# VHH binders against q9c0y8, part 1

Every score and structure here is a prediction.

Target 1, 316 residues: q9c0y8
Amino acid sequence: MSASHPGILHEYTERLVAFELVGKSNVTLTSNVTRSLLLFVGGLGDGLLTVPYVQELVNPLDEIGWSIVQVQTQSSYIGWGTGSLKRDDEDLHKAVDYFLHIGGADFSTRKIVLMGHSTGSQNVLYYLTQSILPNYLIAGIAQAPVSDREAAYQFNGKEKTKELVDWVKAEYLDKGLGNDVLPRSKVENFFGEVPTSANRCIDLTDVRGNDDFFSSDLSADDFAKTFGNLKEISGSTAHSQLILLMSERDEFVSPSTDKAQLLNRFRESIRPTTSNSSLSGIIPGATHNVGPKSSPEALKWLINQLITALRSFIDQ
Structure headers, positions and changes below count from the first letter of each chain, unless a header shows other numbers; Kabat numbers aren't used for antibody chains.
F, E and O stand for the ipSAE by ESMFold2-Fast, ESMFold2 and OpenDDE, each averaged over both directions (binder to target, target to binder). V2 = 0.75 x the mean of E and O + 0.25 x the DockQ between their complexes.
Where letters were taken out, [cut] stands.

## First folded at step 12 (VHH)

Design y2
Fold by OpenDDE, look of step 13:
Structure y2 (fold): chain B 316 residues (1-316), chain A 121 residues (1-121)
Amino acid sequence: as target 1 above (316 residues)
Amino acid sequence: EVQLVESGGGLVQPGGSLRLSCAASGFTFSDYYMAWYRQAPGKGRELVARISSGGDTYYADSVKGRFTISRDNAKNTLYLQMNSLRPEDTAVYYCARGRFSMSKGSEYDYWGQGTLVTVSS
């Protein structure tokens, strides 16, 4: 059912917007009240209000002085097909910069947490570890961090995925055609109707591709290069907190995968160790997006976990 | 050539059980998402159950607790154990090979010819 949501549409670039969902208090980031921000970025195919639990976060966060903003990047909806984590990171930095400065110096104490869902988790990790741009996040939250590569193995087939990768490398990358869009007839099983560049295909499906953060077959050395390489917060010697929230019934993770163990592997790789939040965990009974097929307690758990996390950041 | 061949259908009384099989060939079975669909007379084809390559399962609400989808990768075979069958379970049951699109979710590109299950007293 269609519904209306009160909020403020922010133009954080000339062509990109972010939507601040307004809670019951009607206090916004533009209000003359100090307010912190949960900046939310979805995964592949996501846009505004495409992740079911986002709207459910508005009032709980509002009560504790946090706004939630959904950011539209160039990768939103079908834009991801021709995008990259680097491009996304640039957009996200522009958003963070915008929200740090709105309201002027009076909001210098504003905290920003970047929360990513699904592939948004790659955005979070990239921002905190690989970005060449300054880090202004007090924390990052990766919700449902899953391997797109392993998902492809699970649904499309491991061998078929490898064949795709090999073909794209031979026919496009080796020829300097990484920016070309792949023929739909060749990649429809993987990417559907979404125009997908050769580079993006490789990012998502190749071993140790640019988006390969969360695959279970990665080595400790691989994780050390990502989780183990958190950047300092700009202007500080402190580091951002990293919270990982996996879904217990994530349909994109193989049932043979021990999620608890995998989560632990991620966590133990986090450097500095002080960035490894004790609030990381597995959302009980949750499907990938904590959607309607999740157990009734899944959303409540997520909300409570977020509230706990966000409150802790205000005290810092 | 990809082939899916269903078997195990037949006539059964209400409350009875059947086990359907789908023999797969022409592709690496263990790598693929598989599903059971059914089509009752005068109705559209509906998803009954699906199973990922790794064994993750999903069931339609109408069959949850009664049906079990499983696979034997060594035998290239998909199964559907149907217990506590009801007249409304009467349908042609189809085996399908699944694919996933990052934007559309699960789709299916190959189908068997189907096997008829009739539940009647």
Scores: ipSAE 0.170, ipTM 0.615, lowest interface PAE 1.9, mean pLDDT 94
Fold by ESMFold2, look of step 12:
Structure y2 (fold): chain B 316 residues (1-316), chain A 121 residues (1-121)
Amino acid sequence: as target 1 above (316 residues)
Amino acid sequence: EVQLVESGGGLVQPGGSLRLSCAASGFTFSDYYMAWYRQAPGKGRELVARISSGGDTYYADSVKGRFTISRDNAKNTLYLQMNSLRPEDTAVYYCARGRFSMSKGSEYDYWGQGTLVTVSS
């Protein structure tokens, strides 16, 4: 159903925006120099107001002095098909830098948390581990950190996915055509109608492709290169906290996957160990995006975990 | 013109076996994942079993170990072998075609008319 949502549209860099939803207090990041924010990035196909729980977070977070801000990147909506995690990360760094400097904020007291849903979880992990962090961010939250490759295996089959990968390598990558868009008829059973480059296909579907952080068949050595490599906060021995929130009834995850064991494997790989938040867990009764098909308690549980985390960051 | 036509339903005694078939036409069968759903009187449709385009299978807990889903891509046919049937397996069984994309997930866009399975003495 259509609705209006009050907020502020921030142009954080040329042609890219972030939408700050405004809660009942009517306090905003530009009006309050000490207000903190949860910067939210969605998954493949997502954009403003597409992840149903985001709107439900506005007032609970407002009550504890936090804004929720939905960031658009060049990959939002259908842009992801010709994008990359690296391009997304560049956009996200610009967004964080923008919010560190607005509203006359004393950013020594303003906190920024990056939260991702679905492939936004890859954005969070990449931000904290794969690139040098020239700016401050105190925590990352990954909701539904799922493997795109194993989702393709589940629905299209492992052998058909490997055949696609081999074909793309031979016909595109080996010919220097990595940026070319693949024929729709060859890939629509993986990517639907979204124009998808050869490089993007490989990132999402190849073993150890650039997006392949959460597959259950990866080794401890693979996880050490990502989960095991969280960067320090500038000029400090402190590190960002990492919170992992799996959905119990996630339809993108194979029914044969033991989610508790997989979550434990991720968490045991986190280095430094002080970044391994005890608030990580499995959202009871939740579907992938904690939407209306979820059990009624799922959203309440998610809100309580987020409030607990965000309060702990301001009580220090 | 996508068509899914179930057959093989009937009346069986508890403990018996039955084999359902779903003949598919009007699309490239091997490109799609397929499922069997069932609907008991007064209830909604529930997933029984699913098979990926590449042959990987999933089963509801209530049928695991008793039912086997399979497909013959050369014959464009989906099967459900049902063993050790119980009265609670009584339902109309539907063949369904699935669609997947990484951004939209899974959904079922075509359904057969169903075949009735009755398990009673």
Scores: ipSAE 0.475, ipTM 0.749, lowest interface PAE 2.0, mean pLDDT 90

## First folded at step 13 (VHH)

Design y5
Fold by ESMFold2, look of step 15:
Structure y5 (fold): chain B 316 residues (1-316), chain A 121 residues (1-121)
Amino acid sequence: as target 1 above (316 residues)
Amino acid sequence: EVQLVESGGGLVQPGGSLRLSCAASGFTFSDYYMAWYRQAPGKGRELVARISSGGDTYYADSVKGRFTISRDNAKNTLYLQMNSLRPEDTAVYYCARGRFSMARGSEYDYWGQGTLVTVSS
């Protein structure tokens, strides 16, 4: 039922922590300046140790000189309901800055990859394309980059979702109450028990809301503003790589969605084209979080893709 | 307090039709997505059809074009019209109430008792 996981809890900024899991080598980011890291951010409701595959990555990554670090942001657990991608981006930049330098490391020896699961994928894309803060990531990995708006359409209906959006705009945004928490009785079927602000509701459920990066009905112009806008790595002319990993059996994605075609649309929009990683793909047999209901091959496939990617970044 | 009661099952010849009903009580029916699942002997439950709270429908490939899910929110009733029935449609059919939230995803928190559909040749 419970387990202990050896690791180092880093306070990367006041009141926020990240957990570095320690593998068999016992090498850590503080003990070795050439050690690189996969910084992992979960989706809505996630926090430390909530995404099932993360602990399975510890030793494979350790064998190639990488730590996996799970980051807590202000949006972790139930905090997401009153947060934003912008606030998350600020937290993630503080984490990246912290890990760049611990142990006496710097950008020339330590590589950082940001990996996001579910809405953590929106964090990755925001970091690489929308943030006004300096980019120090060699790559971003988006696992299960799914549309929250289209998930709401699938289960609550498109018309009901539009009615919620219209109601929130009229009763909250138009009255300057964007930061106010919505009545649970009105939003329970979208957000459950999590206190959710009017602004956050709009971000997640409105057409082109601030989280709305992955919806299948977005235009090429919409994708040009996101996937087409990868920023340079600070201090160079190189750009971060972007790897997109969809889950084949993702329960948040409508059965009517052709995942391969949607993935191709995302990838074809990536600019510069040199950022479009050939390691993107669909994880065979995987559920949303690649959990125990996934086919046995799903986790192995994911590990192989990650190891291939991370090895390639050491020689760059 | 939440109750889901299926009816309409029975024996039918291949090519025949049946209409299943699920009477719902103890909750605001129109706020929830609903589904029909089925379970053949020795097999797990499988999704047959789903209808969102707003009326959007989804069907398993094996029943597309033959089955129609619908709901009457005024009567708190879910329906499954089954046409062109085949022996492989033989199963216990269950009505299920679904819950969705963006963090939790989808799950079914209440199930009916089931109604048996037998398609004999």
Scores: ipSAE 0.531, ipTM 0.766, lowest interface PAE 1.6, mean pLDDT 93
Fold by OpenDDE, look of step 13:
Structure y5 (fold): chain B 316 residues (1-316), chain A 121 residues (1-121)
Amino acid sequence: as target 1 above (316 residues)
Amino acid sequence: EVQLVESGGGLVQPGGSLRLSCAASGFTFSDYYMAWYRQAPGKGRELVARISSGGDTYYADSVKGRFTISRDNAKNTLYLQMNSLRPEDTAVYYCARGRFSMARGSEYDYWGQGTLVTVSS
């Protein structure tokens, strides 16, 4: 159902915006009050208010002195088809920089947590591990981290996915045509109606592609290169906390996959070990986006987990 | 027009076998993953088996080892071979077309009318 949401639209770049949802207190990041920020980035296809639980976080977070901002990147909505994690990371760094400096004297104490949903989880991991830009996050939260590659396996088939990858490599990448958009007739069953570049296709569907963080068939060495390689916070020797929140009934994960075991594999790979948060877990009864088909307890659990996490960061 | 038409249901004794068919038309069958669902009286609809466009299969625990889902893309037909049938398998069985994309995930957008399977002594 359509609804109106009070908030502030921030222009954090010349062409990109982020929307701060305002809670009942009416305190904002531009207020002369200390305020921390949960910066939220959606997954493939997401834009403003496309993840149903986001609006439900506003007041609970507001009560504990946290604002929630949904960031629009160049990948928002259908832009992901021609995007990359590197590009996304650049946008996110611009957003973080913007929000660190607004509000005047309070920027020195402001904490920023980046929360990603679905493919947003790749953004979170990329920011904390592979980005060449400085890390300014106290923590990252990956909600519903899933393998796009394995999702393709589940619905299109492993061999068919490999055939796609091989074809794209041969017909595009090997010819220096990585930026070309693939014919819809060839990739619609993978990417829908979204124009998708050859590079982006490979990122999402190739083994150890650029977006391949969460596949269950990855090795310990693979995880060591990502989870095991968290960067220091800029200007400090400290490292960000990493919280992983999987959905118990995530439809993108094969029903045969032991989610608890997979989560443990991720967590055990986190380095330094101090970044492995005890607050990681599985959202009970939750579908991928904790949407209406989820158990009623799923959203409550998520909210409580977030509140617990965010409170802990203020004391640091 | 997309159509899914189930057939092959009927009365069978415990331990017996049935083969269900779903005839698909109005779309490129080979591009879609397909599934069988069932709904027993007084219960919700549950997934029985699923097959990817490429032929990868998944089964509910309750039917593993007994049921086989398959497809013939040349005939635009989905099958469910049901062996060692039990009274608890009694239900209306539905064929469903699945749609997948990276952004939207999986959705079932078309369903057949269903075919009744009754397992009784």
Scores: ipSAE 0.690, ipTM 0.863, lowest interface PAE 0.6, mean pLDDT 95

## First folded at step 17 (VHH)

Design g3
Fold by ESMFold2, fold request of step 20:
Structure g3 (fold): chain B 316 residues (1-316), chain A 121 residues (1-121)
Amino acid sequence: as target 1 above (316 residues)
Amino acid sequence: EVQLVESGGGLVQPGGSLRLSCAASGFTFSDYYMAWYRQAPGKGRELVARISSGGDTYYADSVKGRFTISRDNAKNTLYLQMNSLRPEDTAVYYCARGVFSMARGSEYDYWGQGTLVTVSS
């Protein structure tokens, strides 16, 4: 089925867009300098309107003075296969800079939260801990912060994944061909039809690859380099808050993984400890993207957590 | 051409056993995870069991401890050993080929025609 969704298409930098969904109040980021936003980035393969809960957030957020904005990056849809977290981060910083200032706003009047779904969660953590660019986010929210490497282990097998990694290193990286697209026949059971570079394959599938933030076999020292390194908000001594929202029935996570224990390991690593939000948790009954196969209470729980968090970040 | 052909269904008494087979052809069987689904009359399809390309298994709670999924990659064959059968296991059982990609997640792109299992006394 198809539908129309009212909103404003913003060109936040040349040829890249973000879609501000407009709620019942008809108030927008350009019409109100104190209106804040939740900037939403999806995971691999996602683009506008692909994550089912986003449109369900429009009116709840509108009621408390927040817009939800879906961002398109160079990695949207199939673009991720030849991209990187670094390239995504550059796109997201351009989007944040654009939205921070539209309508005459600035960081003192407008709050920005970056929310990522799935590999968008890696974008959030990268932005807050690894980026060399200034931080203007009051908070990051990572929904379904799952390991791509461990998902490949679950469905393709650990040994077959390691064999792919070894082959890509030998045939591409060791030969200086990291930007080359891999033969589809070699990688279709990992990446499907998406053209994928050797570098991108390694980022996603190698132990401690550049995307490998959430794997359960990482050490406390590994987590200290990421979760333990949240940046200050530029122009203040405050740090961004970090909210982690796992899905209870996430099909990308192995049934053998204790999600509560893993979440605690992430949270215990967060530094400064004041950035460790008490609103982190496990969404009851939720599938990976909190879609229709989720229990009915999953979406309601998610909305309540988000509203609680977002209300706390602005001057009501 | 991908083909999945189930066999081994039939009539069985409660408490009995059956072994289902799924002969696969037209693809590199060992590269794919595989599953058994079932559909009772008037109901939707439900997952019974799945097995990864690396051999890890998962079972629905309703069959755990009674059913065993296995695969023989040399023979391109998927199996379901069903023990301690109950009347509620009555269904058409389908073999399904799973595909995984990081963007799409897991889904099933090919299905067999199914084999009927009837458990009645």
Scores: ipSAE 0.502, ipTM 0.756, lowest interface PAE 1.7, mean pLDDT 92
Fold by OpenDDE, look of step 17:
Structure g3 (fold): chain B 316 residues (1-316), chain A 121 residues (1-121)
Amino acid sequence: as target 1 above (316 residues)
Amino acid sequence: EVQLVESGGGLVQPGGSLRLSCAASGFTFSDYYMAWYRQAPGKGRELVARISSGGDTYYADSVKGRFTISRDNAKNTLYLQMNSLRPEDTAVYYCARGVFSMARGSEYDYWGQGTLVTVSS
């Protein structure tokens, strides 16, 4: 079945938890004020250790003085269907605040990097650009940033997606029913069995919806409003680093899409330019979640990129 | 019960044409994206063409300009028109039903038995 993983379960709010995975050194965030952490948030449907490569990061990161923490938000598992990036951002800020200070640490002693997988990438970008709350991340890592809208185009079709959007707007949003859950019989082909609100549907499927960061048909002006608008780190004039890691064999991205070109479009839009990390790239041979169908070298590549990045942040 | 049944395969000379059909039953055909795969002797199964539930198409580079995937929702049938056939197109061709959700991604949950296409002079 599954393996057991040593760690510490943190209650970072009254109702939400995060799991610190403990490596071979047994050093924890509570026991060491200079210990830094990679705060990991999954995508739609994800919870604790649902992303295969997370457990593989524990010891490599531990060796260089970093903990990895898997955070659960209200959107975890099936919660995303009635969630929003704004709600997620609030949860993530609470997590960041908690882990920044636990063990008597602060921003001067502990660094936090937020890593998002899949829709977690929207969380990372939202935190660094659109959030009205203060930024305390030294860096953000978006792994497998993909367009949910364009994914729907691949499988449901562009016109059918548009029809869905138009229908939801007319029957729900225009009537003030954005919080209502859509009938499963109408949206199952898009969202599966997950109860999905009208608002969330629009976020994920509408052109320039709230989650529409990574679509290939967006303009340079669209990217300027997101990638081009990184916020300062709170209490500083410095900006967070942004690392984008696409999967070469990402099944959510159309095979006809030039991933390298798309990645470059994202990177070129990052402002300030100093936030555009040279460590961004394409994970060779990797499926969306760098899972078992990936090439053997994919995970190793990802680990090495992360180690390189995280070491550089400690020196700052 | 979900069923996919391929037909139309056979022997054809290089440069020839074939039209494959996949008869679907046991589900609402129009709600699902469909695909054609093929498996040549000694090789892995590869995607040939895919069509969304809405009719958007994708083709492997090796068949672009030669093959056309289409669907008739009224007849619950998937088609693959194959023109300018080459010896390297020789394979068993399978139709597959696709399932998609934003959280879980895409997978093919049902496959046909396959139909053999042999391109030889």
Scores: ipSAE 0.811, ipTM 0.912, lowest interface PAE 0.5, mean pLDDT 96
Fold by ESMFold2, look of step 17:
Structure g3 (fold): chain B 316 residues (1-316), chain A 121 residues (1-121)
Amino acid sequence: as target 1 above (316 residues)
Amino acid sequence: EVQLVESGGGLVQPGGSLRLSCAASGFTFSDYYMAWYRQAPGKGRELVARISSGGDTYYADSVKGRFTISRDNAKNTLYLQMNSLRPEDTAVYYCARGVFSMARGSEYDYWGQGTLVTVSS
């Protein structure tokens, strides 16, 4: 359905934009009042307005003084096929730096939350674990933190996925051709028509590849390197909260996976333990992106959890 | 032209067995995951079973332990072995070709015409 969406398009660095949707109050991040920010990054193939619940968050967040901003990175749309988590992280840091310096009279009270959907969840976890965080990044929210490798196993088969990985290593990586785009006929059942580099293929499909944060067969030691390594907020002794929101009917997750047990394994690994939010959970009746095939209660539940979290941060 | 042609449906007694086949043509069968769906009168289509290109299987709870999906890549044929049939299994059964990518997830882009299975006295 085509539609117009009122908002402000921010050029946060050369060639990259973020779209702030405007709610009923008409207050924005550029207004002369204090306002906080939920910065949203989608998953593979996503861009502006592609994740169906984002526009439904605008007015609930507006009511409590929060803007939702959708970030376009170099990986948006088809750009992910030749990208990396590291490149995404560089873009996201530029976006955060931009929003720390625009608008209102008192930046010291602006709270910034980074929220990711799907592979955007890897972006969130990567961001929170790689460097000391700027002031105002009080939480990360990961919606549908799923394993791309295990999704490939489910639909293409474990052995066929391992064969692809071995072939890419032998024919590309071992020859110094990691940046080369793979032949579509070899990878179309993994990546569709998106041009995909050898390096990107390995990141997504190899055991402990650079994106491989959420696979159910990873060890506690693996999770200790990621979930167990949240960094301090700059200029304080505080740490970001981490909220994990799995979708109950996530079609990328094997039906045999116990989502509650897996979520508990992630949460038990979070360090510092004070970052382990009690607001984490499983969204009832939700598909991967909480889209129209979700039960009616799914979106309401998600909104309530987000509002509860964001409201609590304003009172700190 | 992609074609999926189901066969093997018919009338069978409760507790009986039936084997469905789906002949595939017009594409490289071994590269695709495949599924059986069914549709009872007045209801939507529901997944019965699916099988990855590499042979990994999934079954709906209602048929697990009674039905077996399999494929013969040399014959470009998908099968559904149905045992311990119940009246609730009465439906038109459809063969479907699956398309997966990490960005878009799973979809079914081609469907057969269906074969009727009736489980009754």
Scores: ipSAE 0.552, ipTM 0.772, lowest interface PAE 1.5, mean pLDDT 91
Fold by OpenDDE, fold request of step 20:
Structure g3 (fold): chain B 316 residues (1-316), chain A 121 residues (1-121)
Amino acid sequence: as target 1 above (316 residues)
Amino acid sequence: EVQLVESGGGLVQPGGSLRLSCAASGFTFSDYYMAWYRQAPGKGRELVARISSGGDTYYADSVKGRFTISRDNAKNTLYLQMNSLRPEDTAVYYCARGVFSMARGSEYDYWGQGTLVTVSS
């Protein structure tokens, strides 16, 4: 049901905002330079409080000195259809810069962990491995990392997906029309009602497209180019931690896929190896977004993992 | 109006075969993935088989190798061929329409009334 949530709305750019959810302690990032934050970015279609477990994190994190902040990017809600990971990354870097410094803080006093849900996981990986911009994250958390391409395979079909890709390449990309929005009648089964550009379609559905981080059919070499290329934290020789949290009952992942094995493949590819967190795992009984159809213990498990992780970063 | 109507259920002996049909109407059948679920007495509803709009199939482990899900888009009909039936296959079988998008995920928004399959000697 509808509810009010106390918090601080931050204008981290001229046109973009982020919402800091305030917990019971009433401590905020602006009032405490040593307050750290979990910067949360949702997946396709997400915005503020669209991921059900976010509000449940507020008080547990608050108790350990962390704020949870939901960031709105240009891709939020329906903006993803004409967006890109590169654009998202630019927005996220602006957010990170803003939150590192508000209240007079800096990297020595405040830590930022970027947590992505679903396609937000691609944002996390992109930030840490592909971005040409400096890395200021102590860690990244990919919750429910899934392959959008393989999701399409699962529900639309592998061949149909390939046909779509081929068609879009031929009719749009090859003609320099990558920014054109595809006809809804052609792509609604994939992207719903969201206006989707040709480029974005390819990013999400093509083999080794820009968003193709988590597909099970990728090679070790593919993973090496992503998981294997974590960037140094700017101004340091240290690397960010990468935590991967898959949902056990993730409906976007084919039931025939061994999630544990897939997770291990991701983890084994992480470089440097010191960035491969032991806290990576599978959220037991969790649906994709750890929503109401999840087992009762799923959320608790997630919260505990997060608390454990976040505490460890403050001790550094 | 969206409608799903199952048929083909009945009594069959162990080791026997049965073919279920689901007649779909009121929507563009070929645009949707479809699934068969079943609910045995005293048990919850469980996925039996799923077929993508493009015809890719998935089967529960319990029916793999014995059941075949298929679709005829021209006839707007979903099928479940059940071979080597076992008493534990006894259940009401339901046809379901699936909806998918990358942003919204997957859900079943329409269900048939079900057809009873009884496997007994």
Scores: ipSAE 0.846, ipTM 0.930, lowest interface PAE 0.5, mean pLDDT 96

